# Ledger of designs, part 15: VHH binders against Polyisoprenyl-teichoic acid--peptidoglycan teichoic acid transferase TagU (tagU)

Target 1, 284 residues: Polyisoprenyl-teichoic acid--peptidoglycan teichoic acid transferase TagU (tagU), of Oceanobacillus iheyensis (q8enf3)
Amino acid sequence: LIYNQVGAVVDTMHSPLSRDSDPDRQKEINQLYKEKDAVNILLLGVDERDGDLGRSDTMILLSINPNTDKMIMLSIPRDTYVNIPGRGMDKINHAYPFGIVDGVGGPDLSVQTVEETFNLSIHSYIRVNMEGFQQGIDAVGGVTVNNAQAFSTGGYNFDQGQITLDGKQALEFIRMRKQDSRGDLGRNDRQRQVIQAAMNEAASFSSITKAGEILDILGNNVQTDLDMDKLQTLLTNYAGARNNITTMEIEGHGETINGIWYYIVSDEEINRVNSEITGHMQEQ
Below, E stands for the ipSAE of ESMFold2; O stands for the ipSAE of OpenDDE; V2 stands for 0.75 times the mean of E and O plus 0.25 times the DockQ between their complexes.

## First folded at step 7 (VHH)

Design a3 (framework vhh_enristomig; at its last look DockQ between E and O 0.64; V2 from the best seeds 0.00; counts 0 for: pae E 5.5 > 2)
Fold by ESMFold2, look of step 7:
Structure a3 (fold): chain B 284 residues (1-284), chain A 121 residues (1-121)
Amino acid sequence: as target 1 above (284 residues)
Amino acid sequence: EVQLLESGGGEVQPGGSLRLSCAASGFTFSSYDISWYRQAPGKQREWVSTITSGGSTNYAESVKGRFTISRDNAKNTLYLQMSSLRAEDTAVYYCAREFSSGWYEDAFDIWGQGTLVTVKP
């Protein structure tokens, strides 16, 4: 298998970034969580299969401000034309497999690429494959959402109104786009609902030890640089923000370069995204 | 190397018809699901229609009954027959090769350059 040739890919859920070996960086991140400062968490949904290192086809920045109890969910289009450190201009979702091949680390290069593209700091990451997503939803006991429009896909029927989803149903629920009368906006709303419902279920756990044990059972299907102390802080001091989630889109246009389609984002839009996230983080 | 090339766009009056073509090269066309997408200025890319390698077709609600997708595997060509055109159909139309993604039902790795369709008032 090609995965056996990549070498030292960390196979545990707690999978620190290489920069985490810098004691000044670790002190800075630890202090940020201790002081209840705003935090940016990068969610990476990867689609790994036999013979494929995977791409980060779902990339979502969660910017959490516990002082205002607000969260911004920024959807980053996977085809965004960006500079990937050490590789040059490419689709942002290629940073993940390039990081593995180049010995930098999949999450490491993905985080670095997002940081350099938007001039933002990413303080933590969560990387999940499709099995980990399903296991995570099942582990929290399923999620309840308010479905705006009835549809059927993947062998499931999703009635309009309040529905409860297990892991397999939740994946099909967030995958659908073609039947949604609102296109990507509707899919983003479904993703927001599932993420919000999962956070609500996770906040009901009676102890951080149980949450940590569930994450450990998920194995390499979920990887993160969050340790138990940061998980506890998120589930307590930061949990209020789950009640006020705003979705944010990145505007751009399609362009074909040498036969490959990219999503082109202007410098002005990059600056707008930076300004809105930074302003959100600084609110009191 | 691998490419998709759209053609057949142009100006048309409301209620008129156009036929778009997408010529494929550099891959085994018959093995892939191929889709049409469109993007109006300032709007998100919008799915229009998909035809599977097996010939099954699906359409966005906004175009059902007016657009017909087809393929000629012998000529490595995808078509979109558009009729009863409306002002809101004005957009650049792209063809795209689908690949499997567990996270998205409409993941794509190869796109054409697009062809402009303008429906004049």
Scores: ipSAE 0.048, ipTM 0.480, lowest interface PAE 5.5, mean pLDDT 82
Fold by OpenDDE, look of step 7:
Structure a3 (fold): chain B 284 residues (1-284), chain A 121 residues (1-121)
Amino acid sequence: as target 1 above (284 residues)
Amino acid sequence: EVQLLESGGGEVQPGGSLRLSCAASGFTFSSYDISWYRQAPGKQREWVSTITSGGSTNYAESVKGRFTISRDNAKNTLYLQMSSLRAEDTAVYYCAREFSSGWYEDAFDIWGQGTLVTVKP
């Protein structure tokens, strides 16, 4: 009964990509999870507001290898200058709204853009809005992070060192850039820290009931192509990877093109990222 | 066309002063938060200062007490008064139009071409 209830909630947030309608694709993805192969999950934080389709301002690739119990978290800077299929060169975070406008889907075009940019396969995605993010953090009881530098924003003071954050605090924590000398990369780091902490908290939940409660809280604020079976598999077979997380950053430089600032990434850097992720996935 | 155009850059001695201007066109200037950024050679672009549509100001720690941001909405112009200039202030200075984002403290869509400020003896 509880399982069924949880299933119903998962069904509510289940939003497959268009390509997932292909039986061969379904078989492939199902096989990966069933065989406990390495999987890549794209996390999308989307700024959905009234009258705004939103942008995928937060993009993090989770590469999880259950065989090695290792995970790589790759932050993709939102302003990365990439080719968006059907739209041309633009900021990578624009793929999401373009996907909606073009009728292919926001997550669809985002995933495709990441795949084509880095020459990687993305097997699943999780999209969350700000409300979902806050609710998620609260649902796991808050997160503890190690803040490298004290700063204040959004009416909150964040001290240096270990700090515990609720949902609202966590959001403000990850939003800040101006007071970080690393700029967006610093923000990306904070994002990874919060996500990692959240995963640790979530992993402490041994029951499907608790997971279901959290999912129920999130509701429509989360969309994913993961079904109940895959979610369960992630929680059981892939959870060990949270204990060994490597973070990756994409090196690049800023350029202003036609009055717009972009984060420029070299082909060499793209290849490095590809090699690292691919190598990680192939490791046994 | 939406445009920002910086001016006022040049060479100045340490301890000197310089006033930058950013002329805005093609949009309702008074409705936007506008910021100054700078990029030194070989360094990443960094935030310098912001003035909100409401007139509130904020500064990077490195420039607090030395730089003053202001705006003239009637002239669609942003200013940066720099004083007590240091060698480390040498950079191309950019103005940028900001918009609100839920995920980011600072989001921008329009940038100027920049104006070079060189502080040297």
Scores: ipSAE 0.263, ipTM 0.627, lowest interface PAE 1.6, mean pLDDT 90
ESMFold2 (binder alone), look of step 7: mean pLDDT 80; pTM 0.794

Design a4 (from T13 with F100W; framework vhh_etentamig_d1; at its last look DockQ between E and O 0.52; V2 from the best seeds 0.00; counts 0 for: pae E 4.8 > 2)
Fold by OpenDDE, look of step 7:
Structure a4 (fold): chain B 284 residues (1-284), chain A 122 residues (1-122)
Amino acid sequence: as target 1 above (284 residues)
Amino acid sequence: EVQLLESGGGLVQPGGSLRLSCAASGFTFSSYDMSWVRQAPGKGPEWVSGISGSGGSTYYADSVKGRFTISRDNSKNTLYLQMNSLRAEDTAVYYCAREWSSGWYEDAFDIRGQGTLVTVSS
């Protein structure tokens, strides 16, 4: 009964990519999870507002290898100057709304853009909006992070050191850029910390009932191409990787092109990212 | 066509003052929060100051608090940055930028000008 309820909730969140309709693709992805192969999951934080399609302001690639119990968390700066299929060179976070407008799908074009940019395979995606993010953090009972520098924003004070955040606090925590000399990279770091902390909290829940409760809270605020079987597999077979997380940052520089600021990443850096992720996936 | 054009940069001695201007066109200026950002040689862009569309709220980076003042004249579609007590570390190209609000980001910029160079040197 509980399983059925959880399944129903997962079904509401299930939003496969267009390419997932291909039986060969389905077989491939199913086999990866079944055989406990390394998988790449793209996390998309999307700003959905009334009248706005949103942008994927937060993009994080999770590369998980259950064989080594290692995970790489790669932040993709939203302003990264990339080729968006069908749209040309633009900020990578624009792929999401462009995908919607073009009828391809927001996650679809985002995933494709990341794949083509880094020459990597993305096997799954998770999209969350602000509400879902807050609810998720609250659902796991909050998160504890190590804040590198004290700052205040959104009516909250965040002290340096270990701090515990609820959903609203966590959102404000990850949104801040102006008080961080690292700019967006600093924000990316905070994002990774919160996600890592959230994963740790989630992993402490061993019951399907608790998982179901969390999923129920999230509701439609989360969309993913992961079905119940794959989610279960992630929670059971891939959970060990959370204990060995390596964070990656993409090096680049800012450049203004036609009045718009972009984060420019060299081909060498792209290749480095590819090599590290690929190498990680191939480790046994 | 949306356009931002910075002016007022130049060479100044430490302790000196400059006033930057940014002329905006092609959009409803008063409807947007605006910011100044700067980029020093060999460094990434740094947010300097921001002001709300109405001008009722102003924000500053810690590095410039007490020294810089942001203002705007919506009737003239112009953004200003008064820089006092300038330091060598203030040397940078200064850009005015139109802010775009995001739920995920504290601030985002969709457009900015070509910049004006500020050099603080003895």
Scores: ipSAE 0.136, ipTM 0.561, lowest interface PAE 1.5, mean pLDDT 89
Fold by ESMFold2, look of step 7:
Structure a4 (fold): chain B 284 residues (1-284), chain A 122 residues (1-122)
Amino acid sequence: as target 1 above (284 residues)
Amino acid sequence: EVQLLESGGGLVQPGGSLRLSCAASGFTFSSYDMSWVRQAPGKGPEWVSGISGSGGSTYYADSVKGRFTISRDNSKNTLYLQMNSLRAEDTAVYYCAREWSSGWYEDAFDIRGQGTLVTVSS
């Protein structure tokens, strides 16, 4: 019963990129997962609301090497000044709505923009809106994290130490910045913990009573080009990497251009990012 | 057109004080939470302090807590940062920013000005 419902939800949320209609590309990606090669997965957190196309305010590249059991979580600042294909220089988080308007696809243009900016291959994507994030956390039965410092936000209290979060709590937990003495590094740590905990819970039936109800909702709020076979492969052959996640930052500076603030990243930093991810992927 | 114009920067000695101002125009100032963000040479942007639209709630990064005081005068559309007990590590360009809500982040910042340079040196 659970497999039938999970399989149906995965099929509903499955949204291949336009480029994935190429059979040779599908063979390449399938072989990459089958051979247990390193993969890059782009996570897109979209803030969409009624009458709004949304923007990808959260952009995270997960680079998973199952041969070293390591994962790099690269946080991509949403205001990064990049060339968006067909549009010119803009904030990278605009690629998503521009993709929709231009008929390319939101995830399609986001992936293309990240690939061209960093000269990296992205093999899969996961797009989630805020509701899908909350429902996904609820669907796996919540997440347990180790909170470095107590704080309160969004009507919730987050005690120091081991705490268990539902979907709404998890969103507030990863949103907070003002109260974290470690600044953005602290927020990245909280995001890493939630992602790790969610992966740990994904192979669990801890939410079996709610599975049917919750799984019906996920397909509308989560989109991915991962099929069931690739999801199973990630949860088995790639699972070891979830225990060794490091966060990688992109260095840059703020600059105002024509009254708009951007995060400027040098060519040297782009090359450093490319080199570190590529080196990570090639390790044995 | 929305404008945020920072002023009041300059050279001060360690332990000294400085007051920054931000003149706002082109929007309803009291409707927005406001922040100060700084960028030290060779570093990325760092949030410093925030204040609610009414001025009733204030927030500070740990690195400045107890030394800096944020305030606003909604009748003059002006945001302030009183900086006391200044240290060399406070050297930065300081920007004022409007805060926007984001579902994924509690603070999204809209910076419009060139900022004002604060240099703390003997």
Scores: ipSAE 0.099, ipTM 0.530, lowest interface PAE 4.8, mean pLDDT 83
ESMFold2 (binder alone), look of step 7: mean pLDDT 81; pTM 0.822

Design a5 (from T13 with A108E; framework vhh_etentamig_d1; at its last look DockQ between E and O 0.42; V2 from the best seeds 0.00; counts 0 for: pae E 3.1 > 2)
Fold by ESMFold2, look of step 7:
Structure a5 (fold): chain B 284 residues (1-284), chain A 122 residues (1-122)
Amino acid sequence: as target 1 above (284 residues)
Amino acid sequence: EVQLLESGGGLVQPGGSLRLSCAASGFTFSSYDMSWVRQAPGKGPEWVSGISGSGGSTYYADSVKGRFTISRDNSKNTLYLQMNSLRAEDTAVYYCAREFSSGWYEDEFDIRGQGTLVTVSS
C-alpha cells in the first residue's frame, strides 16, 4: 500500500527523454547502474513559472564514480557559445526553452546540447525549479554547511562557521555573489557544500514513510528520467562519492557580438574537459 | 535598447593612474546596480568592482581593493572606475555591466559594450 503510493508519485515526476524509448539504450543505462559503473547526471536548475518557459541558468554535470568514491562537479556557464541542435550557435541556457518550443523537450535538448558540445554521454538528468529546490531541502530536514564568511542577504543572516539552513536560506546561501571576496570560487564552494549536505541527508533515509512525505512535497517541481531503482542505487551504492567532490571549471573568455555577450570556449578546452571526465569515469 | 559604452582606456606605466567611464542609455540608470568586469589576455572574465544604484554601497575584488574606486553620476548616466597604483596584472579589457538578479543567482552581469583596453607596461 505504502510502496504503491511511492511508486505512483515517482511515476508522476518520471519524465523520460525521447531517446529512452530505445530499448537498447534503456538496457545500456540499466546495466550501467546495475554494474555500478560511473555515471554522468545533468542537473538543470530552471526558473519555470506559470505561463513562462524560463531558462536553465544552473547547469551542473555530476560525474560519479562509485568504484573510486569520487565525484566531479562541472559547472557549465549559462552563456557558453554552443551549437544548439536545430537552432545553430547560441547561449547554452537557451537549449531548454528552445527544446520546449521546438517540440523536442526542454531537458531533451539541454542534454543533447551538452553531450554534443563536450562529446560526453549523459546517462540521467534531474530538472528542478527554485520551489522544488527549497522544498527538497526542507523535506530532508535542512542542510548543515561550514560557512567561510559571515554575510546577510534575502533577509537572513549567515554566521561564519557551522550553520544549518532551511530551503529558503539554502537558496539565498547559494545565490550570493558580491559579498564573497573569493568571487565565483566562493559561490562554487557554497553550492558544493549544499549539494553534498543534501546528499548526506538523502542517503540517511531508510523509511518509506519519509520518502512519501518528500515525494508529496516535490510533485512537478522535480522532473527526472531516473526510476525508483536508479534513485535507490544513487542513494546507496553511489552515495560514497559524496564525500570526495572535486569542482571543475571551464576556461574561456567573454566576447560581445552585436550587443550580446557570450562565453567562448576553445576546442582545446572542450577536449580537456572531455579527457578529465572520461579519465575520471574509467578509474578503477 | 540598453546601451553601455566604455571609454578611457589606454597605455599607462606601472604605478600610474587611469579613469574609465561608461555611458549608459536605454534604461533608468539609477535603478540598477552596476559593475566593472575585466578580461586579461588569455584569461577569462574577472569581476572587479560593483556599486549600488544610489551609489551608497561599493564592493571590490581583493585584487583591486585599496587601489580602485568605483563611482557613478546618476545625473549624467555615467559609471566610473578610478584606477590608481596600476600594475602589469591590471592589463585587460574593461567592461561596464548592468547587474540583475536571476532566479538562481543574486547578481548576473549584462555586458553590452566592446570594453575599453587598459595596457600597463613600461
Scores: ipSAE 0.357, ipTM 0.731, lowest interface PAE 3.1, mean pLDDT 85
Fold by OpenDDE, look of step 7:
Structure a5 (fold): chain B 284 residues (1-284), chain A 122 residues (1-122)
Amino acid sequence: as target 1 above (284 residues)
Amino acid sequence: EVQLLESGGGLVQPGGSLRLSCAASGFTFSSYDMSWVRQAPGKGPEWVSGISGSGGSTYYADSVKGRFTISRDNSKNTLYLQMNSLRAEDTAVYYCAREFSSGWYEDEFDIRGQGTLVTVSS
C-alpha cells in the first residue's frame, strides 16, 4: 500500500528527458543501476517565478560509485562561460531556459550542456525549485552545517560554526554571496554542505515509508527522470556513498565580455574535472 | 544598448580619497538597484556597496563601512562611490553593476562596466 502510494508520487515527479525515449538509452541507464555501476546525477536548482522560465542557478553533479561507496560533489558555477548547444557561448545556467524556449527541455539542454562541457555522461537529473528545497529540508527535520563565517541575510543571523537550519533558513543560507569573499564559490560550498547534511538526515530514515512521506511533501516541486526502481536502488545500493563525500570546485577566473561577467574555466581545468570524475567512476 | 561606464580611478596615497562615477545608458536607470564591485589582482570579485533604485537604501561590505559612500543621481543616470580613508587593500579594478534578483541567489549582476583602476600606494 505504501509502495503504491509512493509510486504514485514518484510518477508525478517523473519527467524523463527526451533522449530517455530511446530504447537503447533506457537499456543503458537501467543496466547501470541494475549492475550497481557508478552514476552521475545532475542536481538543478531552478528559480521558477510567474512569468519567468527560471535559470538553473544551482548546478551540482553528484558522481556516485556504489562499488567504492564514494561520492563526488562537483559544483558548477552558474556563470561558467560555456557553449550551449544551439545558442552559443553563454552562462551555463542559461541552458535551462533556453532549453524550454527551444522546445528541447530545460533539464535536457542543461544536461547536454554539462555533458559536452566536461565530456562526461550524465545518467540522471533532479530538478527542484525553491519551495521544493525548503520543503525537503523541513521534511528531513532540518540540517546542521558548519558555517565558515558569520553573516546575516533574509532576517536571519548565521553564526560561525555548527548551526542548525530549517528550510527557510537553509534557503537564505545558500543564497548569500555578497558577504563571502569567495563570491559564488562560497555559495557553492554552502550549497554542498546543505545537500550533504540533507542526505545524511534522509539516510537515517526507513527507506520506503519515509521516502514516500518526503516525496509526498515535495510533490510537483521536484522533477526527475528517476523512476521508482532507480530511486529505490539509490536509497539501498548507493546510500553508502554518503559517508565518503569529496567535494570538487572548478577553478577559474572572472572576465567581463561585452559588459557581462563570466566565470572562465580553462581547458586544462575542464580536463582535470573530467579526469577526476572519470577516475572516480572507474574505481572498483 | 545597455552600457555602464566607470570613471574616476587613479593613483592615491593611503588615507587619500577618490570619487568614482558610473554613467549608465540604454535602460531605465532608476528602476534598478546598482552596486559597486571590485577585483584586486589575484583575487576574485568582491561586492563593495549597493544602492536601491530610488537611492533610499544603501548597503556596504564590512570592509568599506564608514569609509565608502554610495550614491546616485537618477536625473543624470549616474552612480557614484565616494571612497575615503583609502587603504592599500582597496587597490582593485572597480566596476559598477546593475543588480537583479533571482529566487535562488542573493542580489546578482547582469551587466557591469569595463571598470576603473584604483591604486592605493605610498
Scores: ipSAE 0.101, ipTM 0.525, lowest interface PAE 2.0, mean pLDDT 90
ESMFold2 (binder alone), look of step 7: mean pLDDT 82; pTM 0.828

## First folded at step 8 (VHH)

Design b1 (framework vhh_etentamig_d1; at its last look DockQ between E and O 0.64; V2 from the best seeds 0.00; counts 0 for: pae E 6.8 > 2)
Fold by OpenDDE, look of step 8:
Structure b1 (fold): chain B 284 residues (1-284), chain A 121 residues (1-121)
Amino acid sequence: as target 1 above (284 residues)
Amino acid sequence: EVQLLESGGGLVQPGGSLRLSCAASGFTFSSYDMSWVRQAPGKGPEWVSGISGSGGSTYYADSVKGRFTISRDNSKNTLYLQMNSLRAEDTAVYYCAREFSSGWYEDFDIRGQGTLVTVSS
C-alpha cells in the first residue's frame, strides 16, 4: 500500500469547509469516524464549466451507519424550495453558486442549507463535476443498472432492464428527464442506481492502491473535506453498509411562484425525513 | 420577457376531450424543445409529453400514450396538447415548459402558471 502516493492525491482533492477550521469541530468529526459512528455525507454534483460557477444539480445525502452496516441514500431534488442562509427562499441547488459569490464557499452554503432545511448534521461532503463523474465511472470499469423504461438520449439507446454503462453513457442516463413520467424523481432514482452501482464496483477492488488510482484519475474534478484517514476509514469500516442500502425520496409537489417552478416540501415531510435519518443514525 | 401562458383547461367528463394551448413569447420558440408537465393533487409533478423544436419528434408518458397528442405551431409560437379519452387520473394542473439541457440534467428552465384540468363525472 503506497499510502504516501495515495495521500498526495487525496490532498489535491482535500477542500475543507470553513467550519472545519474549528478545532472543536475537527475533534468532533474525527471522533465520529474513529469511533465508527454513523455519518452523513452530502454528495454534490455540480455543473461546473468554464465561466460558470455551476449549481449543485445533484444532491444526495448518504447516511452511513457502520454499526448496523446500513446506508440510506436520500435524493434531494434540486428544485426544492428552501431558505438559503443569506439569500432567502430559492431552489436548493442555488446554494452552491451563492456560496461562492458570497465568499462562504459553494459546498459550505450547500451543506448549511441542507442542515438547516432538514435539521440534520452533515459531517462530510463530496463534490464532483461532470468530468469527474465520467472519469469515475470509467475508472471502476463501468456500472450496471436496472433501467425501468427504455429511452434514448444523447445519441444513446438505453434499453429496459439490466444495462451496462460507461462514463459518458452514465451521465446521459442520469441526465434524462423528458422521457420519464416521474420527472426529476425518476432522474433521482437513476442517479441513486448509478451511485450504488459505482460503490459496488469500487468495493470490489480489494486494494487501497486501486482506490488511489481511481482517485488519481479523478484529480481536481473531485473536492471533499475528507482526508486520507477518513477515506480509509470509510473504505474499511463503512464499506459494509453498501450491502444494505435504503433509498429515500422526498415527497412534495410542484408549484410556480412568481413564474418559477419549485418543488415544495411540507414541514411534515421534512420532519419525516429527519426522523428516518436520525433514527437510522441512532440504531446500534 | 420570456413567458409561457397556458389555456384551455376546464371541467370535462370521463371519456371527454380537451385541447390545451400554450402561448410562448420572449424567445425563439422554434429553437426549443417543449413539454407538458402536470401536477395532480397530492402527487408529485409528472412529465406528460414533449416535442422537438421543429415538431419532428414527439414523446409521451406511458400513462397518456394513445390518448394525448402534442403539437406545435411555430408560426404562432404556440404549443398544444390534445387530450382524448380523459380519465379521472388525468385531473391535474397542466404546465407548459421550455426544455433545456445542462451538464447534469435535462430539465425545464421556464414554466407557465398552469391550467387546471378536472375530469369528473
Scores: ipSAE 0.310, ipTM 0.659, lowest interface PAE 1.2, mean pLDDT 90
Fold by ESMFold2, look of step 8:
Structure b1 (fold): chain B 284 residues (1-284), chain A 121 residues (1-121)
Amino acid sequence: as target 1 above (284 residues)
Amino acid sequence: EVQLLESGGGLVQPGGSLRLSCAASGFTFSSYDMSWVRQAPGKGPEWVSGISGSGGSTYYADSVKGRFTISRDNSKNTLYLQMNSLRAEDTAVYYCAREFSSGWYEDFDIRGQGTLVTVSS
């Protein structure tokens, strides 16, 4: 049955943040899910190279309000110029390797940095490398999306219209940028569609034998602080939001500081982002 | 180390022309696909045009197609953008970029200060 397969995968991936060992913190988060409060989940796509600790090159905040059945997907540019606790101003995607080096934890410092930057609470995280993304999509049996524009990349052809993607195809589908006539809006739409389709497929997943095959492969490729109870709650009480996803852009400009390019975001834009997320979370 | 130095910007009237240059150093220029990326005040970066390492393939955003021409001279480590029929909406800082895959997203490696193009009547 689907819960048994999901339970096995979650047990393999479970990697709590250091702060989650605090019983008062756990009580607070457990109550938040129990009361059906809005929840913020940080998705970290990590690009691990040989001899490199990896960087969080994909950072997406999912803000889910189960009372309005709406979700905001906030894409955070990897080069955003932010203060990283204990390190000073740098690109936000450096928080991940700094967290590892500083003994804080990669996901831990990434979460803390996003919280400080936007004055928002993050209740859970999911960290995935490229292999884990592919394996996760394959584990749910692939995803079906409605492609707005035909294109080819990574050795694959993506026809306009309804297409079904395996893990490798899904990664190439969300990576494409310069061929999309809609620019960043198109990229965000493709990411939104894949996330929505993955959630839909997770509800219907039924292959026990495939779950056993991929547990060892998924090992370090997918990590999360979500336990089985919270996953079940997301798939039931929060699932309605998957049909009402709004993508949100962070406006800014490029600037070179001491020979390094950064994406500069004004305090006014930070406040706008905070206000929209907070307002979304408080709607009933 | 790696340097990308943009030049050729300036103030121009609508319908006018400018030619941008980008001097590259610190890497094997011909091994990289290159792009021009622009950023208008208060907006995010917008890809404008790209060219393969050999110069054999060129690509353009819909907003500039037919008006802009990208080229490169690999013997001089220089990237160019010929901009014709300029419009007010072309006003931006223009950056020269190496094309990179960063795993999860196609990305641009911008190292220079950019060159400001202002189109004003």
Scores: ipSAE 0.014, ipTM 0.391, lowest interface PAE 6.8, mean pLDDT 81
ESMFold2 (binder alone), look of step 8: mean pLDDT 83; pTM 0.839

